# Miniprotein binders against b1l550, part 87

Target 1, 279 residues: b1l550
Amino acid sequence: MRLPEELLERARDIHSEAPSHRIKLDRVGSFGLKVPVEFKGFLLLAEADVWVSLPEGRRGVDLSRQVEAIYELSNPPKDPFSLCREAAISLLEKLNYADSSGVSIRFDAPLQDGESLKYYGVEISSIASDEIINKIRVEILGMTACPCTAELIRAYKSSEIAATHTQRSLGILEVSTKAEHPDPDKLASIIERAMSSPLRTYTKRPDEGGLVIRSLSNARLAEDVVREMIHLFLEEFGHLPEDTHILAAVRSMESVHMHDIYAERSFSLDEIRKEISSH
Key: E = the ipSAE of ESMFold2; O = the ipSAE of OpenDDE; V2 = 0.75 times the mean of E and O plus 0.25 times the DockQ between their complexes.

## First folded at step 9 (miniprotein)

Design bc7 (at its last look DockQ between E and O 0.82; V2 from the best seeds 0.00; counts 0 for: pae E 2.5 > 1.5)
Fold by ESMFold2, look of step 9:
Structure bc7 (fold): chain B 279 residues (1-279), chain A 89 residues (1-89)
Amino acid sequence: as target 1 above (279 residues)
Amino acid sequence: SEFTVEFERNGVRVTITVTRDGEEIRVTVEIEKDGKRIRFLYTFTSPEKLEKILKEIERIIRLFGADPEEVKRLIEEARRLAEEILERL
């Protein structure tokens, strides 16, 4: 059942009225929308949030118009990065009273892993005003091997044991830039290469042995994983605007402890270059 | 090292600037309508991204209600200039 359209002539437009309290709002929107996206040949179900700013002189946001805007742009399904940027701009155009708009999109990105798939987490956002700020966060699990324990065991005189504790570690790269979003696969690759070894969906015994041996021969502190992420990031993405902001972090789920360890560094490209050049 | 294309019709002004410095290629887009301005950019070192970037720019400009044929001409001019810069690589 649909109500008669002619009622619109008789009803107040509540949204366009002035509010009783003239207070600007930073984010007013619709959160948790499900949208289809196409990522590198895969059709994925993503979760999206959309919002705009609301000036002190306007009572409400046209929320259905926000939702329609992103759904219209998501049909047919397309690249989530284009969808994110285009939707942020479209919201700002369609809701002309807003000073800014924002869109975030979250999905699990598939990676080919032999004849299987593995997945890593991606969250992107675009915030539009006089300019657009694009943000991407990538999270992927890898394997780390402790070099301290490895050295202690190597020094153990009564044994030829080559061993240390290994564990899953969550690597995180977060990039905020005025340029378009970096490729998430490249960010995931940086994280994995910084680890002692990648994780696989499954392995047969010869391949599994190889991964473990690789991790032992590439033992790293969590701190050095973060440093390696930064080094690899600068090699791949050093061309981004100098005010690009990065967070690199690792949470290591230490197999011999009841607790995790955590290391992180945030910086802008201009900060880190000055720091490196001063040494 | 820098090329600019402009378009203005029906109260919409669009400026596309293509810049190269070293191996970095930058495409900056500014859209102005009814006194509001939005600026966004693409920065890349690989020429393979150019076609996708231009298609996205075309879709964004059309969101502002610009005439499709005029937008296509603007994009083709931007493509020609960007390809000239890329061919010198």
Scores: ipSAE 0.479, ipTM 0.831, lowest interface PAE 2.5, mean pLDDT 87
Fold by OpenDDE base, look of step 9:
Structure bc7 (fold): chain B 279 residues (1-279), chain A 89 residues (1-89)
Amino acid sequence: as target 1 above (279 residues)
Amino acid sequence: SEFTVEFERNGVRVTITVTRDGEEIRVTVEIEKDGKRIRFLYTFTSPEKLEKILKEIERIIRLFGADPEEVKRLIEEARRLAEEILERL
């Protein structure tokens, strides 16, 4: 049932009213929208959040306009990067009372793994104000082998390949830049290369054995993984603006403990270059 | 080398700056409307990426109510400038 449009003449515009308390809000929007995106030849249903700031003198945001803005741009489906940037800008234009907007798009990105698929988590964001900041977060699981336990076992049994505990570890790269979003596949590759070994969706027994041997031969602390991620990131993405901010992190789901081991470093490209040059 | 193209009509001012930074081309877009200013940056090294960027810029500028034909002219001018820079790389 659609209400008669004539009711709009009688109804107060609640959103445009003055609030009871004149307080600015940083983000007001719709979270958990589903939008189609095209990514690497796949049509994916992504989760999206859209928001704008709300000035102190306005009671509410025109939420319907926010939703309309992203869906207008989502048909036909396009790449999530363009969608994110265009939607953020469109929100500022359509909601002229807002001084800032934001869009976040989340999905599982497919990666070819032999004859099967694996994936990484990706969140693509754009925040628009007087400038646009593009943010990308990539999360991918890998495997780590503990070098400390390996060393203890080596010392005890004098084995060429020391047994050690292995675990799944989540690697995280988050990049915020005024430039375009970095390539998420490259970010995922950096994380995987920083781990003791990648994970595989499907392995035959010989392949599984090789994967484990590789991990044992490349035993790394969570701290080692983070440092390696940073190193590899600088090699691949050192051309980004100096004010680009990076978070490199690892969450190791330790197989000998009930808790996870976490390590991170947050830095700007300028900061980390100065740090490295000082050594 | 830095090149700038500008469009101003109906209270919308668009400035596109194309700059070479080493092996990269930077395209800065600035849109000014009703006292609001938005700036965004693209970087590319390939003609294929340039085309995608130009299409996006065109779409974005149109969101601000700019005349489609004038926007097209602006984009073509920006294209020409970017291609001239690419040829010099």
Scores: ipSAE 0.519, ipTM 0.829, lowest interface PAE 1.0, mean pLDDT 90
ESMFold2 (binder alone), look of step 9: mean pLDDT 75; pTM 0.702

Design bc8 (at its last look DockQ between E and O 0.93; V2 from the best seeds 0.00; counts 0 for: pae E 2.4 > 1.5)
Fold by OpenDDE base, look of step 9:
Structure bc8 (fold): chain B 279 residues (1-279), chain A 89 residues (1-89)
Amino acid sequence: as target 1 above (279 residues)
Amino acid sequence: SEFTVEAERNGVRITITVTRDGEEIRITVEIEKDGKRIRFLYTFTSPEKLEKILKEIERIIRLFGADPEEVKRLIEEARRLAEEILERL
């Protein structure tokens, strides 16, 4: 049952009323929307958050208009980067009382792994105000082998390849820039190359053995992984604006402990260049 | 080399700046409407990426109610400027 449209003439616009407390809100929106996106030839159902700021003099946000804005741009499905940028700007234009807007789109990105698929997590965001800031977060699982335990075992029992504990580790690269979003596949590749070995969705026994041997031969601390991620990032993405902000992090799901090991570095491109040049 | 194209109509001011930055081309778009300003940046090194960027810029500018003919003109001028820079790379 649809209510008669004539009721809109009689009803107060609750959203446009003054609030009981004149306080600005930073983000008001719809979280957990599902939107179709096209990514690398796949049609994916992504999760999306859309929001705007709310001025102190307005009681509520036109939430229906926010939802409409992103779905209008999602048909036909397009790449999530363009969708994110266009939607953020569209929100700011359509909701003229807002001084800022934001869109976040999350999905699992497919990655070819021989005859199978693996994946990485991606969150693409754009925040619009007087400027637009594009943010991308990539998370991919890899494998690390502990060099400390390997060294202890080597010292105890001489072997070319020392046994050590191995674990899954989550690598994280988050990039915030005024430029367009960095290539997520390149970011995922950086993370995988920084670890002891990549993970495989499907392995035959000989391939599994080789993967473990590779990991053992490339044993890395969580700290080593983060430093390697930063190094590789600078080689690939050093051309980004100097005010580009990066978070490089690793969460190692340690196989000998009940807890995880976490390491991170947050930096801007200008800061890290100064650090490297000082050595 | 820095080139700027500007259009102002119906209370919407659009400024597109095309600049060479090393081996990259930067396109900066500024839109001013009703006392608000938004700026966004694209970077590219290939003609294929240029066309995608120009299409996106066109879509974005249209969101602000800019005149379609003026928008088309601006995009074509921006294309020309970017192509001239690309040919010199």
Scores: ipSAE 0.667, ipTM 0.882, lowest interface PAE 0.8, mean pLDDT 91
Fold by ESMFold2, look of step 9:
Order: C-alpha cells, then sequence, then structure tokens
Structure bc8 (fold): chain B 279 residues (1-279), chain A 89 residues (1-89)
C-alpha cells in the first residue's frame, strides 16, 4: 500500500533533527546490497556496501537516497570500478551534510584458464571526501613447492629423486591509492607468477605431469613468494602515487603440517623504494 | 607538459588537468561546489583507456549539475590534450 504523500508535510523529519547526544558517526549506511556489474564481458552479481559520515548535529541518514544513488548508477550494468568511484562521489553530492562517503563492491572475477574458466576474489572500495582513496584486494589460489624438502631430497644419496611437498597457497594483494583502481587481472597475474605454478581447473595426465615438474623447478618459500609479489608489483605499478599503500601476503596450506604458514609485508611506495635503494 | 581546462557555471567550478609523467598520462579532475572541493585522478598509457576514462569523468561532472554544453566542451578539450600527449609518446 502506498501512503498519501500529504503525510510528509505533517510528519516529523526524524533524520534532520538533532540527536540527544551530539556525537559524529564515521559510517552509517546500507550493507549487503546486490548490484549487477559488467566485468570483461561477463555480467556478474556483486555485493555492495554504501555509507556516509553523519555530523554530530544530525540525527539520521537518508538511507533510501544512499540506496538510490548506487542503483541508479548500476543500470545499465557497468564496470564495477567505475560504479564504485562514481557512487562514492554521488553519495557526497546527494547527502550534502556528510564529510565523507564510501562504497565497497565484492565479486568473483572470471579468468580464462585454457579452454575453461577459473575465478578469483575481488573487493574494491572508494572513500570520498576532499579527495578519493581507492582500494582493491585480490585473492587467488596458487601452488607452492617447498624448497627445504627439495634440498633434503637432493642431498639424499640417490640424487636422481626429484621431489618435494606441494600445496595450495592463497596469495593476497591489497592496494590503497589516490589513483584509479589497478586492474585486478594484473594483480592476480602478479600473485600467480610469484607462486611455483598456477592452479588449473583441470588438466589431462601429460599436462598434469608437466605442471608438477615445472613447480618443482620453481620451488619457493612463502617468504620468497611475498618478496617476488612485491618485486613484480613494483615493475607493474611503480608509477602510482608515492603514498600508495600495499599489503602483500601468502597463506600456505602446508601439505605436511597440521597448520598453515603465513607471511606478509605492508609498505608505501616511497618506503619500499628507500629500503631497496639502501642495498 | 601540463594542460589545464576550466569552467565555472551554476556555482560549480571544474578543473581538468592533463599532464605527462614519464611515459604515462595523468588526468586530474577537481570539482568545487558550495565551498567544498573534491579531487580525483587517473593514470594510463594505453589510448584504449582514454575514452572510458573521459566517459567516467563526464558522468561524474554531470552529477554536480554542470551545464551539459560546458561539460561537452571540457571533455572534448581534455580529449584533444590527452591525444596530443599520446602522439608525442
Amino acid sequence: as target 1 above (279 residues)
Amino acid sequence: SEFTVEAERNGVRITITVTRDGEEIRITVEIEKDGKRIRFLYTFTSPEKLEKILKEIERIIRLFGADPEEVKRLIEEARRLAEEILERL
């Protein structure tokens, strides 16, 4: 049932009142929205969160206007990165009492894998105030081969045995920058190239054998996977603003242990350049 | 080199700056309305990205109620400047 619009003239505007406790809020919004996006020719269903800051003198946020802002921009479906940035800016314009706004969008990105597809996780956000900060997090699984076990087997009296344990490892790159979001496929590629080998949706037996042999020749510690991710990131994205912040991490599900190994490094571009140039 | 295009109408001031940084192009957009300012930027080397970026910039500027003909003028001039830089690279 639709209520008469005349009620708007008689009812209190609760949102515009002053609260009994004048306290600023950092994030007030709608979380878990479903929005359609177009990514690399695929139509995907993404999840989105939208929010704004709320000044100490305003009781509530116009939540319907927040939801309208992102849905209006999502039709027709478009690039999730453009949607994220545009929606964050639109929220500031539409809700002029806010000092800042934010949008996050999460989706599984398809990636060609031979004659099939695989997927990796993407979460992006845009925080708008007097400038816009864009963040992207990419997660993708790869294969790692342990160099420690490989060295022990090499030292074993029968040096003709080439073996080590292999496992799935989750690689993570997270980038926060004033420039537009980096391409997630390039971030995923960096992670996979840092691993001993990528994971495949399927392989036939001869190809599977070749993949395992190649992973043995590219055995890496989790620590060195992180270092390689950083090296490759700097080659591809060293041009980003100097205050761009990066987190590179690997969680390795070690096949011979009951527990995982974790390694990470966070840095800004200017910090890592100074560190590298000191050698 | 640095190229700047400005427009001010309906209480909205828009500045688009196109610069070369090494082998890449940077487009910085600054919008000022009602004393508030927002700045955002794009960095690219590929001519294919230029049209997508310009369309996004146009959509953002229109969110602030800028005059449609002025927006078209700003975008076309920004395109011309970016293409000139890309030809030199």
Scores: ipSAE 0.520, ipTM 0.838, lowest interface PAE 2.4, mean pLDDT 87
ESMFold2 (binder alone), look of step 9: mean pLDDT 79; pTM 0.759

Design bc9 (at its last look DockQ between E and O 0.84; V2 from the best seeds 0.00; counts 0 for: pae E 4.9 > 1.5, pTM E .677 < .8, unsure alone 68.289 < 70)
Fold by OpenDDE base, look of step 9:
Structure bc9 (fold): chain B 279 residues (1-279), chain A 89 residues (1-89)
Amino acid sequence: as target 1 above (279 residues)
Amino acid sequence: SEFTVEAERNGVRVTITVTRDGEEIRVTVEIEKDGKRIRFLYTFTSPEKLEKILKEILRIIRLFGADPEEVKRLIEEARRLAEEILERL
């Protein structure tokens, strides 16, 4: 049932009314939209959040315009980075009462793993105001082997390759920059290289054995992984603006404990460069 | 090396600044309309990205209602200048 369009002329615009309390809101929008994106030759259905700020004098946001803004730009499907930036700007322009806007796009990014696919989680964001800040978060699972247990076992039983507990660990790189979003595949690669070994979607028995041996031979604490991630990040992305902010983190799903081990470092490029130069 | 292109039409001012910083090219776009200003930055080291960036800038500027012909002119000028910088790298 469609209401007669004539009724729209008689209806007050609730969104444009003054609120009962004059309070600015930082983010008002639609969360959990599904938008098509093109990524590395794949057409993916991504989850998207779109929002704007709401001034104190306006009761509500025109949510339909927000939704229209992102879908207009998503047809035909395009890369999620351009979509994110363009949509954030479009929101700010279309909703002229807003002083800020934001878009976040989430999906599982395909990554080739021999004859199969593995994946990493990616969240691409852009926040627009007087400036645009681009944010990317990459999460990928790897494997860590504990060096402490390995050393204990080595001390107890003289073996060239000491047994140790292994676990899945989630590596996280989050980058916020005024520049373009960093390459997510490169970020994922940094995380995988920082761990004891990558995960594989499937392995044949010889390959599985080799993967475990590699992990044992490259035993790392969660702290080691974070430090290695930072080191590798600086090598690959040291050219980004100095005010670029990074979060490097690892969540190790410890196999000998019911709890996880977590380690992180938050830093700006200028900060970490000063830290390293002081040593 | 730094160069700036500016256009103003229909109450929209667009400023595109191309700067070389070592091996990196920075393209800064500023759009001013109705007292609002937005700035966004692109950085690249490869020429292949330039065309993609210019297309995106063009799309963005169009969102502000800038004259398409003037915007195209600006983009072409920015392209020329960026290519000149890339050739000197």
Scores: ipSAE 0.558, ipTM 0.827, lowest interface PAE 0.9, mean pLDDT 89
Fold by ESMFold2, look of step 9:
Structure bc9 (fold): chain B 279 residues (1-279), chain A 89 residues (1-89)
Amino acid sequence: as target 1 above (279 residues)
Amino acid sequence: SEFTVEAERNGVRVTITVTRDGEEIRVTVEIEKDGKRIRFLYTFTSPEKLEKILKEILRIIRLFGADPEEVKRLIEEARRLAEEILERL
């Protein structure tokens, strides 16, 4: 039931008209597209958003060209970083009335966990205008153990038996840079190493014992987890451009409280280097 | 040190600048078409990343309709120079 192509000669091109109210729009696009990506040998189903800016003199965006741009590049599936950057550039080329374009891609990344896999959240973006800004956000769960309660129990019990409350904590690293996207596995590793212990998909009794020992031996405040994440990030990614912006954060689902604890720090590489060097 | 490679075809101009900044190599790519400009930056300290970066640059340039063979030749020349610099590290 395809309509005859000659009808295109009779129909108004609504999208190219001027709007009744000449107001530019920052993001107009298609959100929640499903695209296949290849990540480190895995074929994953990702969710993508695509958009462009819309100038004040153009009524609408040709949404079919937007969707076409990313789907053409996603077949055959390829790594999500190349897809993200290439799609953003393709959008700006295909929709020449736009001053900027953007693509975001979200997926759960596999990470080796003993004999099995676990997953962590990744969202990447590329924003194209007269330059490309690449952004990546990584979220991974770990375990934290409270050092304050551990010290109170040690002092009261007068014993070598360590005890404290432990909880799941969500670590977040977000990086915005003019360089290529950082490797998400390295970001996830930084977050896990900053925690008291990683979380496991599956454990047996000897592994459970080791997990408990590690967490108690590495008790940390949420604030110190954030500081450790920053320290480890600078060791791994201090070579990025000076205007690279980072957000490091932890949301701790405290087991003995009705509410979560949250700590964060945002900074540029230039800013944090000056701060550290002054101490 | 620094070197620059430039190619232009069918109204697309590509400029690739390779610089060493301390212990890292930086590759800046600028693509200009119809008065619009897009710039990318790659940073690396590992020479094995160079091949992947050059392949990505070629794919991006092809999106703008540049002559793939002319751009490929210039990128290969830039790669050889970068490898000579990296061998002295």
Scores: ipSAE 0.284, ipTM 0.710, lowest interface PAE 4.9, mean pLDDT 83
ESMFold2 (binder alone), look of step 9: mean pLDDT 68; pTM 0.613

Design cb1 (at its last look DockQ between E and O 0.78; V2 from the best seeds 0.00; counts 0 for: pae E 3.7 > 1.5)
Fold by OpenDDE base, look of step 9:
Formats: structure tokens, sequence, C-alpha cells
Structure cb1 (fold): chain B 279 residues (1-279), chain A 98 residues (1-98)
């Protein structure tokens, strides 16, 4: 049922009214939208958040315009990076009262694992104001083996391969830059290479044994993983702007504890280069 | 190569022309090319710089006292066409609201 057009003309624009309290809001928008994206030859249904700032003199945001802005750009489906940037800018332009806008797109990214697929979590964001900041967060599971327990067992019983506990660990790389979004597959690769071993969607019996042995031979603390992630990131992405901000983190689901072990480092490229050069 | 940079500058000029800009200024300073154009109160500045193997495209759009700046960095020339198409779409967003 559509309301008669005559009633719409008489209705007050509630959103354009002055608010009862003149307070600026940083983000107002629609969260949990579903938008199609094309990624690595896959058509995926992603989750999207869209928002703008709201000035103190305006009661509400035109939410319908926000939703229209992203869907206009999502048909036909395109890569999530372009969609994110274009939508952020479109929001800022279409909602002239906003001084900032943002778009976030989330999905599970397919990653080839032999003849099967594994995946990593990705969140692609763009924030537009006087400048555009592109943000990407990659999360991928790997395996870690504990070097401390391995050393204890080695001290107790001499073995060429020291037994130790292994666990799944979530590696996280978040990058915020004024340049283009870093390649998420490269970020995922950095995380996997920083761990004791990658996970596999399926293993044949000989491969399973080999995977565990590899992990045991490359035992790493959560702290070791984070440091290795940073090292590998600098090798691959050291060309990004110096003001690029990075969060490197690991959450280890420790198999001998009820709790997780967490380690992180937040830094800018300028900061970390100065730190490394001082040694 | 200088020839590649000039071709790129020409492509940017052509982009501005397709967007209906009448006043187009192209300047070259070494390996930096700048295209500036104005139409209906929308000012656009596109700067292309080559630093070694890296190409940087910086876009600045000014409308109604608002300024937005964003940058692309890439090494593959194949990406340039895609980037220019995106820039064109973005600039059109600013031109269509009149």
Amino acid sequence: as target 1 above (279 residues)
Amino acid sequence: SEEEAERLADELRELAERLGYDEIEVTREGNRFTVEAERNGVRVRITVTRDGEEIRVTVEIEKDGKRIRFEYRFTSPEKLEKILKEIERIIRLFLEEE
C-alpha cells in the first residue's frame, strides 16, 4: 500500500528539523545490509554498513538515500574495493550536510587449498572526509605449536622431535592507509607464514602427519607470530605511505588452558622503521 | 618512459573532455603531470607521478567549499584503465547533482 502523494507533500520532513539537543553525531547509518560483490571470480553476498556524520542542527539522516547510494553502485556486482570507495564518496556527496562518511563490507574470502577451498575473514572499509582512508582487516586461522612445552619435554626425555601441545590461532592484520587497500590474499599469506603451520580443509593421512611434524619443527609463541607477521608485512608492504597504520595481532586458543592467549602491536610505518633502525 | 607519462597525461585530458570540462590545464614538472579543470563550480585536480616503478594518481575534487582527496598507487599499467574508470565515475557523482 502506497500512501497518497498528497499526504506526502503535507508531511513534515522530520529529518531536516532541528533536534531537541544540538549535538553532532559521528556515525548514523544502516548496518547489516546485504550487497552482492565480485571477488576473485566468485559472486558473494556480503554484509555492508553505511554511515555518515550528522551535524548538530539536523535531527536525522536520510537513511533511504544512504541505502540507495550503495545499491546503485552494487548493480551490476563489482569488486568490494571499488564499491567501498565509490560508495563512501557517493554518500558524502549525496548527503551534503555530512562532513564524513563510511562504508564497511564483510565477507568470507575464498582461498584455494589444493583441490578444495579454505577461507579467511575480510572487512573492507573506506572513510571519506577531506581525505579518503582505506581500511582492511584480514582474519585467518592457523596452527601454533608451543616451544615452552616442547623444551620441557625435551629436558625430560631426549627426542629428535619434541612433543608439544598445538592449537588453532587466529591471526589478524588490520591496515589503514590513504593508498589503495592492500591485497587481502597477501595479508592472509603473511599471517599463515608467520604461524607454525597453516590449516588445511582436508588432509590425507600422510599429509596430516606431515602437517603436525612441520608445526612441531616450527614451534612459536603467540609473541613470535606477531613479530614475524610484522617482519613479513614490512617486506611486502614497506612501500605504503609512512602514515599507514597497522594492527598485527594473534589470538591463540590455547589447548592447555580455558582462556586464550592474545598478543598485539599497533604501529605506523614511520614508527616501526625508526624502531628497527635503532637496533 | 617519458612517452608513457605523456600518454597518461593525454588520457587524463581526454577524460576531462569526456566529462565536459572546457577549461583544462595540463602541467608537467619532471615526472609529475597535473590536470586541472573546472566545470559548474566543480574543480578537479588529477596528479600523476612516477616514482621508479610505482605510479601514483592523486585526485582532488572541490565543490561548494568541500574538498576530497584520494590516491591510487600501482605498478601495473593494466590497473590504470580500471582506476581511470573509477575516477570518471566518482567525478560524475559530483557533476550530476546539478
Scores: ipSAE 0.511, ipTM 0.816, lowest interface PAE 1.1, mean pLDDT 90
Fold by ESMFold2, look of step 9:
Structure cb1 (fold): chain B 279 residues (1-279), chain A 98 residues (1-98)
Amino acid sequence: as target 1 above (279 residues)
Amino acid sequence: SEEEAERLADELRELAERLGYDEIEVTREGNRFTVEAERNGVRVRITVTRDGEEIRVTVEIEKDGKRIRFEYRFTSPEKLEKILKEIERIIRLFLEEE
């Protein structure tokens, strides 16, 4: 069924009218769009959100133009970081009543794991206004080993037996910067290096033993994992703008507890440098 | 270093030419290169600065009273070509007719 085109001449343009209540909105958009991306030779299906600001004098958003901005740029599939930045800019160009726009893209990034692949979570965004702010969040699972239990067992059995409980831990790095998005593989590497041991998709018995021994040799408190993540981040990304904002966090699914342990620190590069220099 | 600086100036000039700019001003002040151009009401200013091993690229685009500024900061000079290509694609978004 197709409606007669003459109706377009008689219908009000509802979106361009003034609203009954003149209140600006920060984010109005379309969420959960499926877009193809190309990442390190892999064709991935990503999930995207697109939005713009809506001034107090405009009733609605031109939905088709908003969605058009990202779909036009996603064919053929391309690098998700370029897609994210270019789509955010395109939204501002196409929807000139908006003072800001935003795009978020979420995907699972492949990472080589012996003869197989493992995946870690990536969410990127670009917020465009008179400048562009790029944000990336990386989440990857690793293994942590409890140093408190390890010390207690050492005191009980000296060097004869080394043991402690180990658990799955989720490491998080989130970076907001005026420069380009940091490389997600480098962020994932920072998180894994801060942990006691990486997790593997598959291990044979000798390799599994090696992972456990590595974790026992590098037992760390959740607090110290976060501190190590920050240290490693500064080594790799200290060149970013001073107002770059970082969140570093760990959530440990403690095997001997009924609850999870969580540690987190947020900071700007300028702030953390002053803090470290004062000690 | 001198040869790298000259190569960069040529790349910036070529970028503007590929986008159809015909009045392009390229200036150098030590380790700083600036390209300024205007076409069809789209003004562009690209500044590249090398400070030690750090390379900083700043882009300002203006059209119809709307101004957008963004930057790149990196230490690997091989990334510059990829960044310039992205900048070219972004500027082309402003030059395309509606």
Scores: ipSAE 0.374, ipTM 0.762, lowest interface PAE 3.7, mean pLDDT 85
ESMFold2 (binder alone), look of step 9: mean pLDDT 72; pTM 0.718

Design cb10 (at its last look DockQ between E and O 0.74; V2 from the best seeds 0.00; counts 0 for: pae E 3.6 > 1.5)
Fold by OpenDDE base, look of step 9:
Structure cb10 (fold): chain B 279 residues (1-279), chain A 98 residues (1-98)
Amino acid sequence: as target 1 above (279 residues)
Amino acid sequence: SEEEAERLADEFRELAERLGYDEIEVTREGNRFTVEAERNGVRVRITVTRDGEEIRVTVEIEKDGKRIRFEYRFTSPEKLEKILKEIERIIRLFGADE
């Protein structure tokens, strides 16, 4: 049922009224929208959040206008990077009372694994104000083998291949930059290469055995993984602006404990370069 | 290498003309090209700089006392066309044609 237009004309614009308390809000918007995106030849249904700031003198945000803005730009489906940037700017322009806007798009990105597919989690964001900041977060699972347990077992019983516990570990790279979003496939590759071994969607028996042996031969602490991620990131993305901010993290789902091991480092490119050069 | 930045500046000038912008000025400072244009209170400044093999495009848009700045960095010509189209779409969002 659609209300008569005459009734709508008489209705107060509640959103434009003064609030009972004059307080600015940082983010007001619609969360959990579904938008189509094109990514690496796949048409994906992504989850999206859209928001703007709200000044102290305005009661509410025009939420319908926010939703309209992102859907206008999502038809036809385009890459999520362009969609994110354009939508953030569009929100800021269409909602003239806002001093900032933001868009976040989340989906599982396909990654080729031989004849099969694996995936990584990706969140692509753009925040617009006087400047646009692009943010990308990549999460991918790998495998780690513990070097400490391996050393203990080696000391107890001499073997060419030291047995140790193995577990899934989640690697995380989050990058915030004034440049374009870094390539998520490259970020995922950095994380996988920093692990003891990658995970496989499909393994034949010989391949499974080889994967485990590889992990045992490349045993790494969670701390080792984070440091390796940072090292590999600097090699691949050292050309980004110096004020680019990075979070490198690992969550190891330890197989001998009920809890996870977590390690992280947050840094800017200029900061980490100075740190490394000082050694 | 400087020729590519100049070509890009020319493309942005042409874009501004197609979008109906007036008072288009192109300036050169070494390897930096700047295109400035204005229409109906919307000011656009596009700066193209070549640093080795990398091209940097900075876009600044000013309207109603608000300023937005964003940057692209690329080495591939294929990315250039995509970026140009995106910049065009973004500039159109500010409704200088109204």
Scores: ipSAE 0.631, ipTM 0.858, lowest interface PAE 0.9, mean pLDDT 91
Fold by ESMFold2, look of step 9:
Structure cb10 (fold): chain B 279 residues (1-279), chain A 98 residues (1-98)
Amino acid sequence: as target 1 above (279 residues)
Amino acid sequence: SEEEAERLADEFRELAERLGYDEIEVTREGNRFTVEAERNGVRVRITVTRDGEEIRVTVEIEKDGKRIRFEYRFTSPEKLEKILKEIERIIRLFGADE
């Protein structure tokens, strides 16, 4: 049913009224929107959240304007990072009562894997106020091989056996910065290079053997995977603003345990540089 | 290179001209180029700085007393066209009201 438009002149604008309880809200918005994005020649269906702050003196948010803002910018489909930043700025401009806005976009990013593709998780966000803060989280699976078990087996009866347990490990890099979002492929590459070996979509037996040999030759503790991610991140992204914040983490699904192991470090670029310079 | 930073500043100057900004000023202080432009209450300031292979672009836009500032830092030339197009689209958002 569509009601007569003339009623708009007589009806109260509920959203613009003051609320009974004058309490500001940090995030009011529309969550779980489906938007098309173009990424590396692929048309992907992404999931987006949009929100604005709501001052204590305003009862509600014009939710249809929020949804309109991101959908207008998503047609035709474009790069999800540009969409994220532009939508956050557009929300702040369109909903002028807000002192901040935010957009998040989630998708699975394709990554070339021999003759096939594999995927890794990406979540980006942009929060706009008098400045814009961009965040990206990349999650990708790799393989780790335990160096402790490898050493124990090597020592067993002066054994020539090269063996240890291997497992899938989820590597995580999360970056929050005032500069543009870091390239997700570079973040994924950093995570994979820090692991004992990457995971493949498929291999034939000779290639699988090589993968296992690589992992045994590059056995790493979860703690050292995190340290290596940080080292590689600094080489690639040390140019970002000094107040850029990073979280580097690994969740290892240890094949010989009933539980996972987790290692994590959060830092800003200025903090870690001081730490490294101090020895 | 400094030539890349100067080229970017020239492209932003040309963008401002194409968008109808009349009060365009370009200044240089060593490795720093600043493009300032104003049109009907919208003020744009773009600063391009080069140090080694790093290029830093800072954009400030002000309309009706509300200001937003954002930046790009890159060493990869493959990002240049995308960054330029994004900045252009963002500046156009502040002209959508007419």
Scores: ipSAE 0.383, ipTM 0.763, lowest interface PAE 3.6, mean pLDDT 86
ESMFold2 (binder alone), look of step 9: mean pLDDT 74; pTM 0.737

